# VHH binders against Flagellar brake protein YcgR (ycgR), part 52

Target 1, 263 residues: Flagellar brake protein YcgR (ycgR), of Thauera aminoaromatica (c4kar8)
Amino acid sequence: MAELSTPSPASPAPLDGGRGDELEKFTLRGARQILQLLQDLITHRGLITAHTGGGHSFMTAVLKVDEERGRVVLDPSPDPQANRRALAAPRLTCVTQLDGIRIQFPLVGLGEGQDKGRPALFAPLPAEMLRLQRREFYRLQVPLAHELSCLLKAEDLARKPVEVSARVIDIGAGGVAVVVPTGAAEFVIGGTLPACRLALPDGEPIELDLEVRNLNRQTQRNGTEQLRVGLRFAALPRAADTRIQRYIFKTERALNAKARGGL
Below, E stands for the ipSAE of ESMFold2; O stands for the ipSAE of OpenDDE; V2 stands for 0.75 times the mean of E and O plus 0.25 times the DockQ between their complexes.

## First folded at step 1 (VHH)

Design yc7 (framework vhh_7yz9_2)
Fold by OpenDDE, second read of step 2:
Structure yc7 (fold): chain B 263 residues (1-263), chain A 119 residues (1-119)
Amino acid sequence: as target 1 above (263 residues)
Amino acid sequence: QWQLVESGGGLVQAGGSLRLSCTASGFTVDDYYMGWYRQTAGNEREWVAFITSEGSTTYADSVKGRFTISRDNAKNTVYLQMNSLKPEDTAVYYCAAGHYTLPWSSEYWGQGTPVTVSS
C-alpha cells in the first residue's frame, strides 16, 4: 500500500507586493538583519520550537551562526526520532519569541554533523525571518494582580440589555480577551457591544465599542465553565489607544525585568 | 491524524452568498491560525483571509468588505462567509492551519471545496 505522500503543496509564490504588504513589512530579508536576529537569539538563549510537519516538533536553540559557511547551527533533539524527522523534512518551521515578539523562520536543507565534537544540526541561513511587531498581533497576558476588567453592555437571550463585568485575560492594541460566566449574556460573533468600559489601572475607565470576534467555552480546573470572549476595539479614540499602549508597554517592561531577575 | 475538511462550496449566482466551513480533527484550532486560500486552474494559490489564535483577522484586498472569516472553537471549525460574490471569486477554496502567519507557515491543508460563481 503505497503511502501516497500527499505532495507538500508548493509554497505559494511570494504574495505579490501589494497583497502581502502587511506581512512584508514584518519580514526581514536583509542578510545583516537576519544575522543580527539570529545572534540575538543566541545571546538570549531563545528556545525554538522546530516544526517538522505532521504535528511533530522538537525544542531546539540556535547554537552558532557560521557566517563563513553561511549556515546556522542548531541544538539537536535528545530524541533521535525527532532528529530523523527533522532531517527528512523538506522544510523546518522554526518558531520562537524574543522580547515578546514572535519570530518565525524557515530552514531548508537541514543536515547533521558535529560542532566542536558535539552533535549538531546544520542548515543554510534562512532567506527570510518574520518578526511580528504588529501591535494587533501581540497580546499581553494580563497579570492577575492587575485585575483588569471590562464592563460589557450585552444582551441576554431575550434581547434584554445586561451589563456583565468581565475579567480581562489578555490585551493588545486591537482588542481584549475576557472571561465571563456561562449564561451571563448572549454573544454573537460579529456583533457589536456599544459603550463598554475598559478599566485600566492608570485612571478612569475607557469607554469604547467592542466587536465580538471569537467565543471559546473553557472548563476551569475547578470544573466551572467560563466563556472566553475575544473582543476587537471597533472604534478606539486616539487618547484611549495611547493609554492602552502605555499600559501594555509598562507591563511588558515590568514582566521582562522580573524575568531577568531584576525584580 | 491531523485533518482539515472543507465544506459549503457550490454553485452560486453573482451577488449571492456562500458560507464555507473548515473542520479540524486531531488538533484544536485555538492553537493555530486558520486561513483560507483559493486557487484557480493554472494559477498559484492565493491567500484570501486568515484569523489568528487571538481572533485577529486579515483579508486580501480583493475580498475585503465582502468576506468574513470567523471561528468556532467549540466546534473546532473556521468559517468563511462570502457575500457579494463575483465571477472572479470562482476557485477551489482551501483551508489551512499554521502557527502564526500565512502563507509560508502553513503546515496543514484541506482537500479544498469548489466555489463557482455564475454571471
Scores: ipSAE 0.006, ipTM 0.243, lowest interface PAE 9.8, mean pLDDT 82
Fold by ESMFold2-Fast, scan of step 1:
Structure yc7 (fold): chain B 263 residues (1-263), chain A 119 residues (1-119)
Amino acid sequence: as target 1 above (263 residues)
Amino acid sequence: QWQLVESGGGLVQAGGSLRLSCTASGFTVDDYYMGWYRQTAGNEREWVAFITSEGSTTYADSVKGRFTISRDNAKNTVYLQMNSLKPEDTAVYYCAAGHYTLPWSSEYWGQGTPVTVSS
């Protein structure tokens, strides 16, 4: 059994599993905070994926907040079927992002009408909005050219110590995901891998303890099998945290420059 | 080392159609989100369509019903079929690959292919 990693801030998929107590501290319930966040989405023209259930969704945007009537005005889909599904749904789950921050909120009681002579969807203001900062679940996808690796200190099937060099495929403030050949080592969810070494492009490898969070086995078309392992930083010294954050920021800057200029 | 190469752009009359192709070399597209973005002079690059590694598609409202994104992993290629073109669709179109749907999170970008729709 493998547990899914937290979705990236750019993912349109809603955060359903694990919504309980651990997400409560990231949930806004103050009327002022909710109004401010909705206004920020309007100002930045935030594109929203609205999930109507049953695997159906449509793209929308908040056009206006009517504070006097306590409602939001949404851009209807040009697809009439999507609008009919939305109106029939007991709840919309709206997912968007703003400056790398994931925002998710429910809308209940959707109606249709006109705003300034144009078709519009209306819903009461949400009572809550989830706001997750980049560092809570943002994962930098590691560029293949960086050849980032982590030397794992694990056990083989006979529980004897083995060292495995694993390719790092994503990295965040809380951990990394790596790929290893199947059979190279035995991994147990909740198990600790002590004194692993994370190799960043600049400087000495970082020694750190890793906890196994999830496992996903993949069989490639050529018949080779790989295991994707999600690893949490069990204890991260400040110096190591600083180096990891610098790598993330430096890499994001380079990727943003590539996106704008096509390096 | 790795490249995304767009093709299929050009001049077309309003109401016409174009099919853009984007072929990856040096890596396989199978595990990547693939997207099409466009940029007009003086404006930021805007998202047009994306397709997940599992084949799920999403479109900007301005193009929904007119454009279709698809992928052919065997050919390492992503396509954008553009129908019922409007002068407002005139832009440079970019192909991107990454693990996120937003431009600043894309790992690979193409050089862009211009599309001009005349009235």
Scores: ipSAE 0.000, ipTM 0.109, lowest interface PAE 16.9, mean pLDDT 77

Design yc8 (framework vhh_7yz9_2)
Fold by ESMFold2-Fast, scan of step 1:
Structure yc8 (fold): chain B 263 residues (1-263), chain A 120 residues (1-120)
Amino acid sequence: as target 1 above (263 residues)
Amino acid sequence: QWQLVESGGGLVQAGGSLRLSCTASGFTVDDYYMGWYRQTAGNEREWVAFITSEGSTTYADSVKGRFTISRDNAKNTVYLQMNSLKPEDTAVYYCAASFGTRYLPSYDYWGQGTPVTVSS
């Protein structure tokens, strides 16, 4: 994806995999908590969108949790081709919602069989489940009028320091996505860009370290290429965190007021 | 910059063997979930084999017992050893890499593909 955005609770689309580290604090790993959450999905008839890769998905539901055998039982799709794709996939990304909370989890080693004489899909219990409230990973699409920029301190191909002024296209509590001119600098996923400067309205630039999380090369209609760079805030000071959250909150409220006001 | 390059494809007789290689450039494979996929003309890309950063493997039912996926982190390479090849294994084989946690199964990088033809 070019942007980091938190889907609405009803959206079936999975979150960007390149931001797995940012989602760590929302990940459940306790066996008891995972079992309870799966049981809650059964009790509340949680409809699950299971993504099989390549843009394909199907609707399923947890029929039961078999603690003795350490597996979950899923309702197969009425579409045989969807079930074939699911069984051929290395893993399923399951996305659902419970009481306004987005829940996402992987299933690996999917098999087919019968449960009480009816067709069923089986998988080992997930070792991890993501629980996400929309606000906690909300990404603000930065209005063009704000001309928000981040001065990146990077290296060129010869390892010489270069400074690149990048346009910020989205911002959240955990990082920013920027657009970088083609050829401006060399980026490596996992690499650290020290002492970058994020220019927010109403204040001095914020000096911070950024970690490169993902790179997305996009070809424009005129044939030119742009590089979208996802950047994580490394070791963000509380004062900087507060200013970033304040900007997000203030801008979101202004955009919502504008939309309701019919400007 | 960041690339996956597949090699080792070619023409082989049914019952034969091939070893596919996928070498990463610009990043290390150590922290990546790595997979092999294949695609025939007119069909969707299908998963073949998967290896986690910890070394755990899974295989599609059609290749279990015949194919083996492995990694050599020192060579920054992942392999697919294909034994007892069948005409139905004819496809373009793609390598894929995904960075991040195991519960977000998006593939960030794809290779260009290497063709495999199995003749009867």
Scores: ipSAE 0.000, ipTM 0.174, lowest interface PAE 12.8, mean pLDDT 77
Fold by OpenDDE, second read of step 2:
Order: C-alpha cells, then structure tokens, then sequence
Structure yc8 (fold): chain B 263 residues (1-263), chain A 120 residues (1-120)
C-alpha cells in the first residue's frame, strides 16, 4: 500500500517584498471587517470550498459566527472521510465567491462538535481574509450622498493654472471619473495633473497625481453640458491606496446590504 | 471550474529548447500569480518561474538566464520558454495559479503536469 505522499504544497516562491504589498490592500485584518464578511457569507448562503491539502477539498458553508467564543461554525461534509481529512489538516484554505469577488481565508484549529444538536465543524475566527477585487476593472459608482470630490489642478486655455472642484462619479483602485463644467479647464489626454486632492468621507483629502485618460462630453438631463474626465492615479502612496480600498469596500458593502433589503 | 492544462513537454537533447504552455479555463491568468514548478521522482516540487498579474517575472537561480516565463492574456495562456536545457532540468513540469499572498496560505491550482526529458 504505497502511501501516496501528498505532495507538500510547494512553498510559494519568495514574493519580492513589493509584491506582497499589492495583495495587502485586499487583505482584511480588522476583526469587525472579518466578522462582517463572514456574516455576509452566512446571509448569502455562500458555498465554500474548503481545501484540506493534498488536492482534497469539500464543500461547506459558514453556519454561524460565534463572536463570544471567537469561532466560526461550518457545515460538515456529508463524506466522513472529508471531515477526517479536515480535522487532520493543520490548516484549511477556504475559497468562496461573494458578488463576483473571490474570497479566501485560512482556518486553523478545526474541531468537531455539535451545534444545536447537529454535527458541526468549529474553528477559531480567521485572522485574515483575502477579498480579491479585479482591481483594474472594478469601478464603484459613488453614491451621490457621499459627495466625493476631487480638486483638480489644471490649466485653462491660456495655460494659466486653475483649480477645479470636480465631483467624483466613480472610483476604482486605479483611478476616478469626475465631472466638470464645460470650459472649466483644458484637459489633454495623457496629461498629468499634479498635486490634486481627492476628498474621501473618512478623513483629510488625499494628495495625488492624476493622469487624464479619457474625456467625454455629456449632456445632462437638464440640457447642461458637462465634461466627464477619466483620471488614472499616476502616483498613489500606499496609505492613500489603503484608504481608497477601504472606502470602496465599505461602500460596496453598504450598497449591497441596501439592495438586499437591508436598511 | 478552474482548470490548468499543460502542454509542450517531451524529449529534447541537452542544449536544446522547449516551450511549455499552460492554458487556463474558468479564470483569467492575468488576475493571479502564475507559475511553473517542476518535480522529479522522489523529490519535492520546486518552483521554477513566476509571473505576476502586472507582468513581473521571477526565476529560480537554477534556471535564471535560460528560462523565460510569459503570458498571453488573449489566449489565457502562460508559457515557459526553456533554452539551453540540461539533463538536470528533466522533470515533470506543472503550471500553477496562486493568489500570491504572503499573509494567507495560498491554495495553488495545479495542472496535471507535462513531462520534460533532457537527454545527455
């Protein structure tokens, strides 16, 4: 009986120090954020693939979050062998999707027991959860009530410096779209707007450089013409990126909750 | 369903070249760290090369300067160009997709592997 040595998961190549930073912005570490995301998984009855290693996995779901005990309750597999593997595994890698976003989190210290008389698996709350948004393509439509604005440092037709306060209509990890009155400034695609200020609800404006990527003239319902300007973050400090990501995450969650009949 | 399918393996003479392909289905290769690993009989799987979502590449010291990892997003395929092959490069080569996170244990999705044999 050749013990098929479960190939030890190859240690990921040491990610150059800078690359880990890219995923950090997608990593939730806050207890409240983690709890909320787990609760969302419960609410949506999200199916989770729990990987036990060695190419083995089983389907589960989060049944309950026990905040008092700091544990998550999982649905056991109908396959007893899968449960045994899970319990023997030093770590579960849980993978799921919520609203098109891939979520991954580790569980360690898995145990079995009963929840309300039913068999269940228990694990301490994950310390981290990874929420992978397609960064490059996802744009959050900014709720009008948030009144996000961006102070653009641009030039007029005479190349005189002008400051234009622009409403942010959408935001993503890579940039913002803003609307400005027609004639407020001259924008050139590929041009850089230095030292602009993005105002988020959670604190002081973020200073950043913006690159003009798109210009679109739009006529409003009232007949007024406005210019939509697509702007890329040319240089975004890490701290600013984190704040932007946090805002997007928080807002998306709120919008989704509302869409589901939440408050 | 996530799937990786490797191809391009075979027998090659020392000093020769081979190009491996890894075609993904169910996901886009530019969303993840894509990598090549190799495994010889009785040994642990070792990483060979990685390409990030942004296109940055990393190589094991043993293959640096000889191997090139690349990606064609339109074909949803990752490649490993192997030049100046050595008998020591003989292995089963596996393609993998990973989140590439340092903080969370990454579960890698693996292909079935493609064998490469370099004859002396």
Amino acid sequence: as target 1 above (263 residues)
Amino acid sequence: QWQLVESGGGLVQAGGSLRLSCTASGFTVDDYYMGWYRQTAGNEREWVAFITSEGSTTYADSVKGRFTISRDNAKNTVYLQMNSLKPEDTAVYYCAASFGTRYLPSYDYWGQGTPVTVSS
Scores: ipSAE 0.011, ipTM 0.265, lowest interface PAE 10.0, mean pLDDT 82

Design yc9 (from yc1 with A97K R98Y L99T Y100P T102W W103L P105Q; framework vhh_7yz9_2; at its last look DockQ between E and O 0.03; V2 from the best seeds 0.00; counts 0 for: pae E 5.1 > 2, placed apart)
Fold by ESMFold2, look of step 3:
Structure yc9 (fold): chain B 263 residues (1-263), chain A 118 residues (1-118)
Amino acid sequence: as target 1 above (263 residues)
Amino acid sequence: QWQLVESGGGLVQAGGSLRLSCTASGFTVDDYYMGWYRQTAGNEREWVAFITSEGSTTYADSVKGRFTISRDNAKNTVYLQMNSLKPEDTAVYYCAKYTPSWLGQDYWGQGTPVTVSS
């Protein structure tokens, strides 16, 4: 086995118990609700981060729900070490988003096998799923047609200033996620990018400081390598916050109107 | 309000059998996923078996084919039948009510020790 393998990409950390009573109302327990939410993840091809504990995770997806056996079927990792960690873990904590809404669910009793001749991971259906629809956790998936961009003032490999124009893929009250070509700049989790410029359709770009929260290397369907960078807004002025909220609200209304008209 | 009481542990010869019981009070066992874990000194608890609210069962590979989890809803009790016991099965066995991680930790009993002699 290669000792220097690239680790699995990481995404948002799981929510663990703290204010359990407040999260109770966002906890789905009905079998029908759980099956429907899992089916929605399948239909939207939702990418799931599965946390195995010890700071390790891997990316997966729900391939199908086997209602007759009461099982969920997951895509195995191409990294054999990630699969071994998953099978050894007493609990897998799965985190994803659906239409900007945070979804979290546990899987216990994970096993490996074959699904129609292909390797797969299996687990009993979760008894509960968290569907956390609250403003501070909401992330709008930015329509491609909006071409939202953020000019990042970052550093290259030699620690020299470099400006990178990054496409914004999601936006929420607390931050954005952007994509950049692999190697366009060096990003450090916890690092601050001062005086970045977020271009919204309404008015002049917003100047704001951003903090790097997460990094994820992705291969797109066209084979292009890129880096997903999760960025938090630092110390947003009131006017900037208002403009961001207005963009989110207007875009949500437009997307909901299309969904209702298409229904 | 909620209580789990394990019983049935003890000393048994390798190759022997033992049946553990877990009686619940304050809730109904068939409303929840229930399970058994075990722990040896200096190690984290290891999952052994689950039974879902619908009655489906799942086992750790190390016990598959030798252990059977079941329940008796009239007695509000979950069982672990352990056959073909090996010295490596020696542990304190805990009954647990599953709790989602964002709501807290699993509910545990006090545990029942099992020792399998060579």
Scores: ipSAE 0.117, ipTM 0.539, lowest interface PAE 5.1, mean pLDDT 82
Fold by ESMFold2-Fast, scan of step 1:
Structure yc9 (fold): chain B 263 residues (1-263), chain A 118 residues (1-118)
Amino acid sequence: as target 1 above (263 residues)
Amino acid sequence: QWQLVESGGGLVQAGGSLRLSCTASGFTVDDYYMGWYRQTAGNEREWVAFITSEGSTTYADSVKGRFTISRDNAKNTVYLQMNSLKPEDTAVYYCAKYTPSWLGQDYWGQGTPVTVSS
């Protein structure tokens, strides 16, 4: 389901199935990784929205990770009905974020008891946790002043090779969106464009293979049509990845500073 | 293809015992979180017991101390030993392989009915 858009990590609603292959790479299964992430939630005092199904949820927090007993300790709701719903639910879906990183995890087998004489909810450690970093899902809107371009190696209507210089309108860790004049080339969703060249302000163009993910035809105010093409990085060397990330963060920092004005 | 087949249900008198079995094919049960659920007509399924991939077990308060979940890796089977059965335990019992919601749906068996006479 490559044509399906990637969900925003900032949404408070749980991410549900149908994206198995795409979200597998963001799924943590190692016991030490899970323990460390839960401990990070404690350290940063992350508030958790726990969904009990049927449209019900409550606010909680991880109070403690009991590594020896293999369980997590949660803050109960001040609403007794929310706690009753949680205890009856076959699953809790917990959603939170740490500094813009979306985290989601299930809890099964929820029980109640006391921790240091205070009411608490207990559950076994989750087998899986989802960690969606901003890096994978953030898209920087490229300033027009940067004149960022990508030279695409594509085919025309007659299947003849053609090179098209496309303006990059947004860029993220996983790919770019570009604008191409209508009729300049033909694109097929799922098709690969080999040896394209991404021009960043610093240094030589980055040579990389791109996969076409989505296509959208847009009519401009002046009546001209443009094709928006979403392109995924098929294989990205570490050095290229570092350059792209540095450009994104440096540009976002500059835009963020400008947006704050002098406040 | 993944399958779960429950067996061992039936009619039993209050205070009696039954052992339910859940045999899996297409995957290994000890690699996953496995659970038993039950459902009465007109009600949603409620969870009964879970066993984690590491072998830790948890139970719903209504069955704690009476039911025991276990597994036999050689037979690729999950069991639910039910002791001191009550009329309120009458339900169709289902075995499920847990799946996190962002990766898909739980895998369910067809169910096995249990009737407890008063």
Scores: ipSAE 0.378, ipTM 0.727, lowest interface PAE 2.4, mean pLDDT 81
Fold by OpenDDE, second read of step 2:
Structure yc9 (fold): chain B 263 residues (1-263), chain A 118 residues (1-118)
Amino acid sequence: as target 1 above (263 residues)
Amino acid sequence: QWQLVESGGGLVQAGGSLRLSCTASGFTVDDYYMGWYRQTAGNEREWVAFITSEGSTTYADSVKGRFTISRDNAKNTVYLQMNSLKPEDTAVYYCAKYTPSWLGQDYWGQGTPVTVSS
């Protein structure tokens, strides 16, 4: 009985060592710029994947920038083992995305403590932050008129299968962000939602597996709470990828044309 | 459905002791950071004690040396032993499953009131 080694979720490949020179153009080293970017991450509640090495990572967020102490405050993992790994790691590699731009930064000297009576992780401010704008990380904001939806096969709190129809709010080559009613299902970061259905305007829904990468509760203007779920395409067939790319391209063109006053 | 039910609160004299219990249903307490908070009227809820899945404990400075958090996995219950109680410990005590801020709110019980009379 061959123990099917569940493939360890492929740690996002370290940014291919593009020639060190090219990366310099995208590297922020100014204290003010770094602080601003961290503040932007706070404001937008950007979720961060913190890599501790050895293929291990945990989800976190920047909670606060303490300029006086020159430190950043992070949410700890609910997994004590992950926190231990983080504290033992000589360096954390933090990866996130803001406005379709991949952001990567190192943290060193991680410590634990309390912030406002809650457990927190602390690290000195990063000395540098990498901002990579790659097409592959681009996320198209889906026009409301397109009414893209994704049928999510998830589980409720009792681990009973549930299907949730979610509105797609943004789409990229690597995944989608959707909004679901609060309490519609339980999502676990790193969890796989199998056999979901993405509805595009141009044809039949695409069946695909999705990995939960981000969870963010949002309060709408009307006071209604929604859950934004960031989903990665876990195994996208080539044909599906082509369709998604075509949709993105077509939509971008249309939006740009409209912006230029052409329609 | 996930539920936390606190019990054991009441009136106690200064210097006395209470033991609070928090029984979880729908999930196992040893899978998560479990903790106790307390809240007084008009104030924010403050953290009191946490216990990790591995049994490591952390305490607020205000209760350190007086309170002890523990867990019985078989009963799926978290406890807060409160010794040497002070009037300033008067509050509603809540049991919680810790949730990172980016995931939303912690899971809370309904709370159990503790009154310490001078």
Scores: ipSAE 0.199, ipTM 0.659, lowest interface PAE 2.0, mean pLDDT 85
ESMFold2 (binder alone), look of step 3: mean pLDDT 79; pTM 0.796
OpenDDE, look of step 3: ipSAE 0.086; ipTM 0.519

Design za1 (framework vhh_7zox_3)
Fold by ESMFold2-Fast, scan of step 1:
Structure za1 (fold): chain B 263 residues (1-263), chain A 119 residues (1-119)
Amino acid sequence: as target 1 above (263 residues)
Amino acid sequence: DVQLVESGGGLVQPGGSLRLSCVASGFTFSSYAMGWVRQAPGKGLEWVSDISSGGSTGYADSVKGRFAISRDNAKNTLYLQMNRLKPEDTAVYYCAKEDYWYGSDLPYAGQGTQVTVSS
């Protein structure tokens, strides 16, 4: 539970402790359930965003579960600095999705070594895993082909007003996560960005106020860093809420139809 | 702008072989994990194989031992060697950059490459 009581900046953002009572019923603590879920992540080659604290994360995957030694083997980052941050961190917060189900778990005691002659990261099996299957907590990973953007009204390093076009990488009922061009603007957790414009594929941009909830410098697989910003919808008009929900549900249906071979 | 161009598909008899290619542009190819996904007639997308920037590979159970994924970073090209093909391997095969494996519409410069396995 400690991981869920202290929100970590990220995209997709870790779930915070304000929902702890609701999240408890979605938390797996049985050793067999944890092993099966980790094996599912291996079978489906699920990409994991591992948050190392200090606003940093990197992309990884579970390569293997060593049941006898009670440990997992993870794919290291191609960026040595990201791996050094991970090894120095007191914990990793790992976030992924399987079939629209959000999965989040802590890893503590990370070490490095080799697996089958290749560099690898090792950690003890997590004591708990969150498996969240509720539509209101669902964060749709925005298809890159949709090229969703949000025009942010922010300030630069000199505190001058600036407009930044940010790519939307995930969206939910409560907000969006965006990627901001490096150095384009300053963000402060708890700060409000007024009159931002969310561009959905259909219709005019939605004008809305956004609150900065989290910041994360994510090391991409190519070794470059990007700033990921989690933004909460402050006061959302009903018409805007309806359009956002319609986009989420329409995209989910299209993805589900593709999985079923229907459309 | 990310572009992925697939080729190498065709009609082949059961037990035959094909090698698919994907030429990538618009990003630093060597730094990203790459993969193959397929869509059989009337079915959804199915992950087939992936390869990390460091060369670590994974395969769907349905293709293990028959398919081999590889990459040539100097040519920005991803390959899928397909051996002992079965009728159930009939599908359009798409090249995917790792960012798109989270249930996203995949970025294609074209329609992918059609593989038909029939007697």
Scores: ipSAE 0.000, ipTM 0.105, lowest interface PAE 16.9, mean pLDDT 77
Fold by OpenDDE, second read of step 3:
Structure za1 (fold): chain B 263 residues (1-263), chain A 119 residues (1-119)
Amino acid sequence: as target 1 above (263 residues)
Amino acid sequence: DVQLVESGGGLVQPGGSLRLSCVASGFTFSSYAMGWVRQAPGKGLEWVSDISSGGSTGYADSVKGRFAISRDNAKNTLYLQMNRLKPEDTAVYYCAKEDYWYGSDLPYAGQGTQVTVSS
């Protein structure tokens, strides 16, 4: 019986810092967000590749988050040499994946000790965590129960201004897809819809400008025609971006929990 | 302005093949990674494949061994050879530029091309 060596998941290499400005959108700096993400890693027993520099790495996991002491507890390597390298490194680059999303964070000030009588590595909580979807353009499918909507300021066939309430079907960092009744308005690819309002579950609608990027006519099973409109956020305030990212993150977590039978 | 024009989609039977093309303009094509994404009915946008400026390729697990991405920098054209097509490959396929990888923009620079796999 040949033990099919399950190919060890290729250790994700650290992302070469894309244009610093673009990565900022995916960087978590909030203490609560960081703590939550670390807790999620614990809950899911996420394996982490810890890079110590010089092409060396070892596998670890977050064992505990100590909020009182402001530190993270890591599982030490079974290789003493790897642990020595880790302790000698000025910076540990941790890379992992959770639900298909790449997570990267730095740890500095690594020390060794014991947690509940077991050898452990300790580091201060990371100041930032990067969540990147590798090579994926991810758009969150909005649960029907959330009833996200977007008030579109558009024009009809006569170029008369009209407001159309559209259901949001998917959302990402760059935009939304909505569905509108056929004939509700005229959309032009590349056209801008100014001063639209995106309604999220958490608070007041977000005012934003939208650019039409895609138009798709869809026929529903019941024979009704709908227009799917892909919209890019043309001008998104930073605060709005943060709210959108938070919503996506929270929703993804909830959906994943449900899929695992947790809800 | 960045323009991406997809073509080559159509109706094909399961097990069939298609070759998609994307003609790029408005930027230095050879300097950017390019990729294909797709959107199936009722599903989110899914990454399919990408190719770096240096020619390194990546594939989603769902298409590995069946699809092949390539590029012709002299023609500013991206290709996707799709073999052994399955019904689950039915989607609108879009060409995407590297600038879209981090969600800063929607990869809808083009109109996309419809691929339908049906008996």
Scores: ipSAE 0.006, ipTM 0.246, lowest interface PAE 9.5, mean pLDDT 83

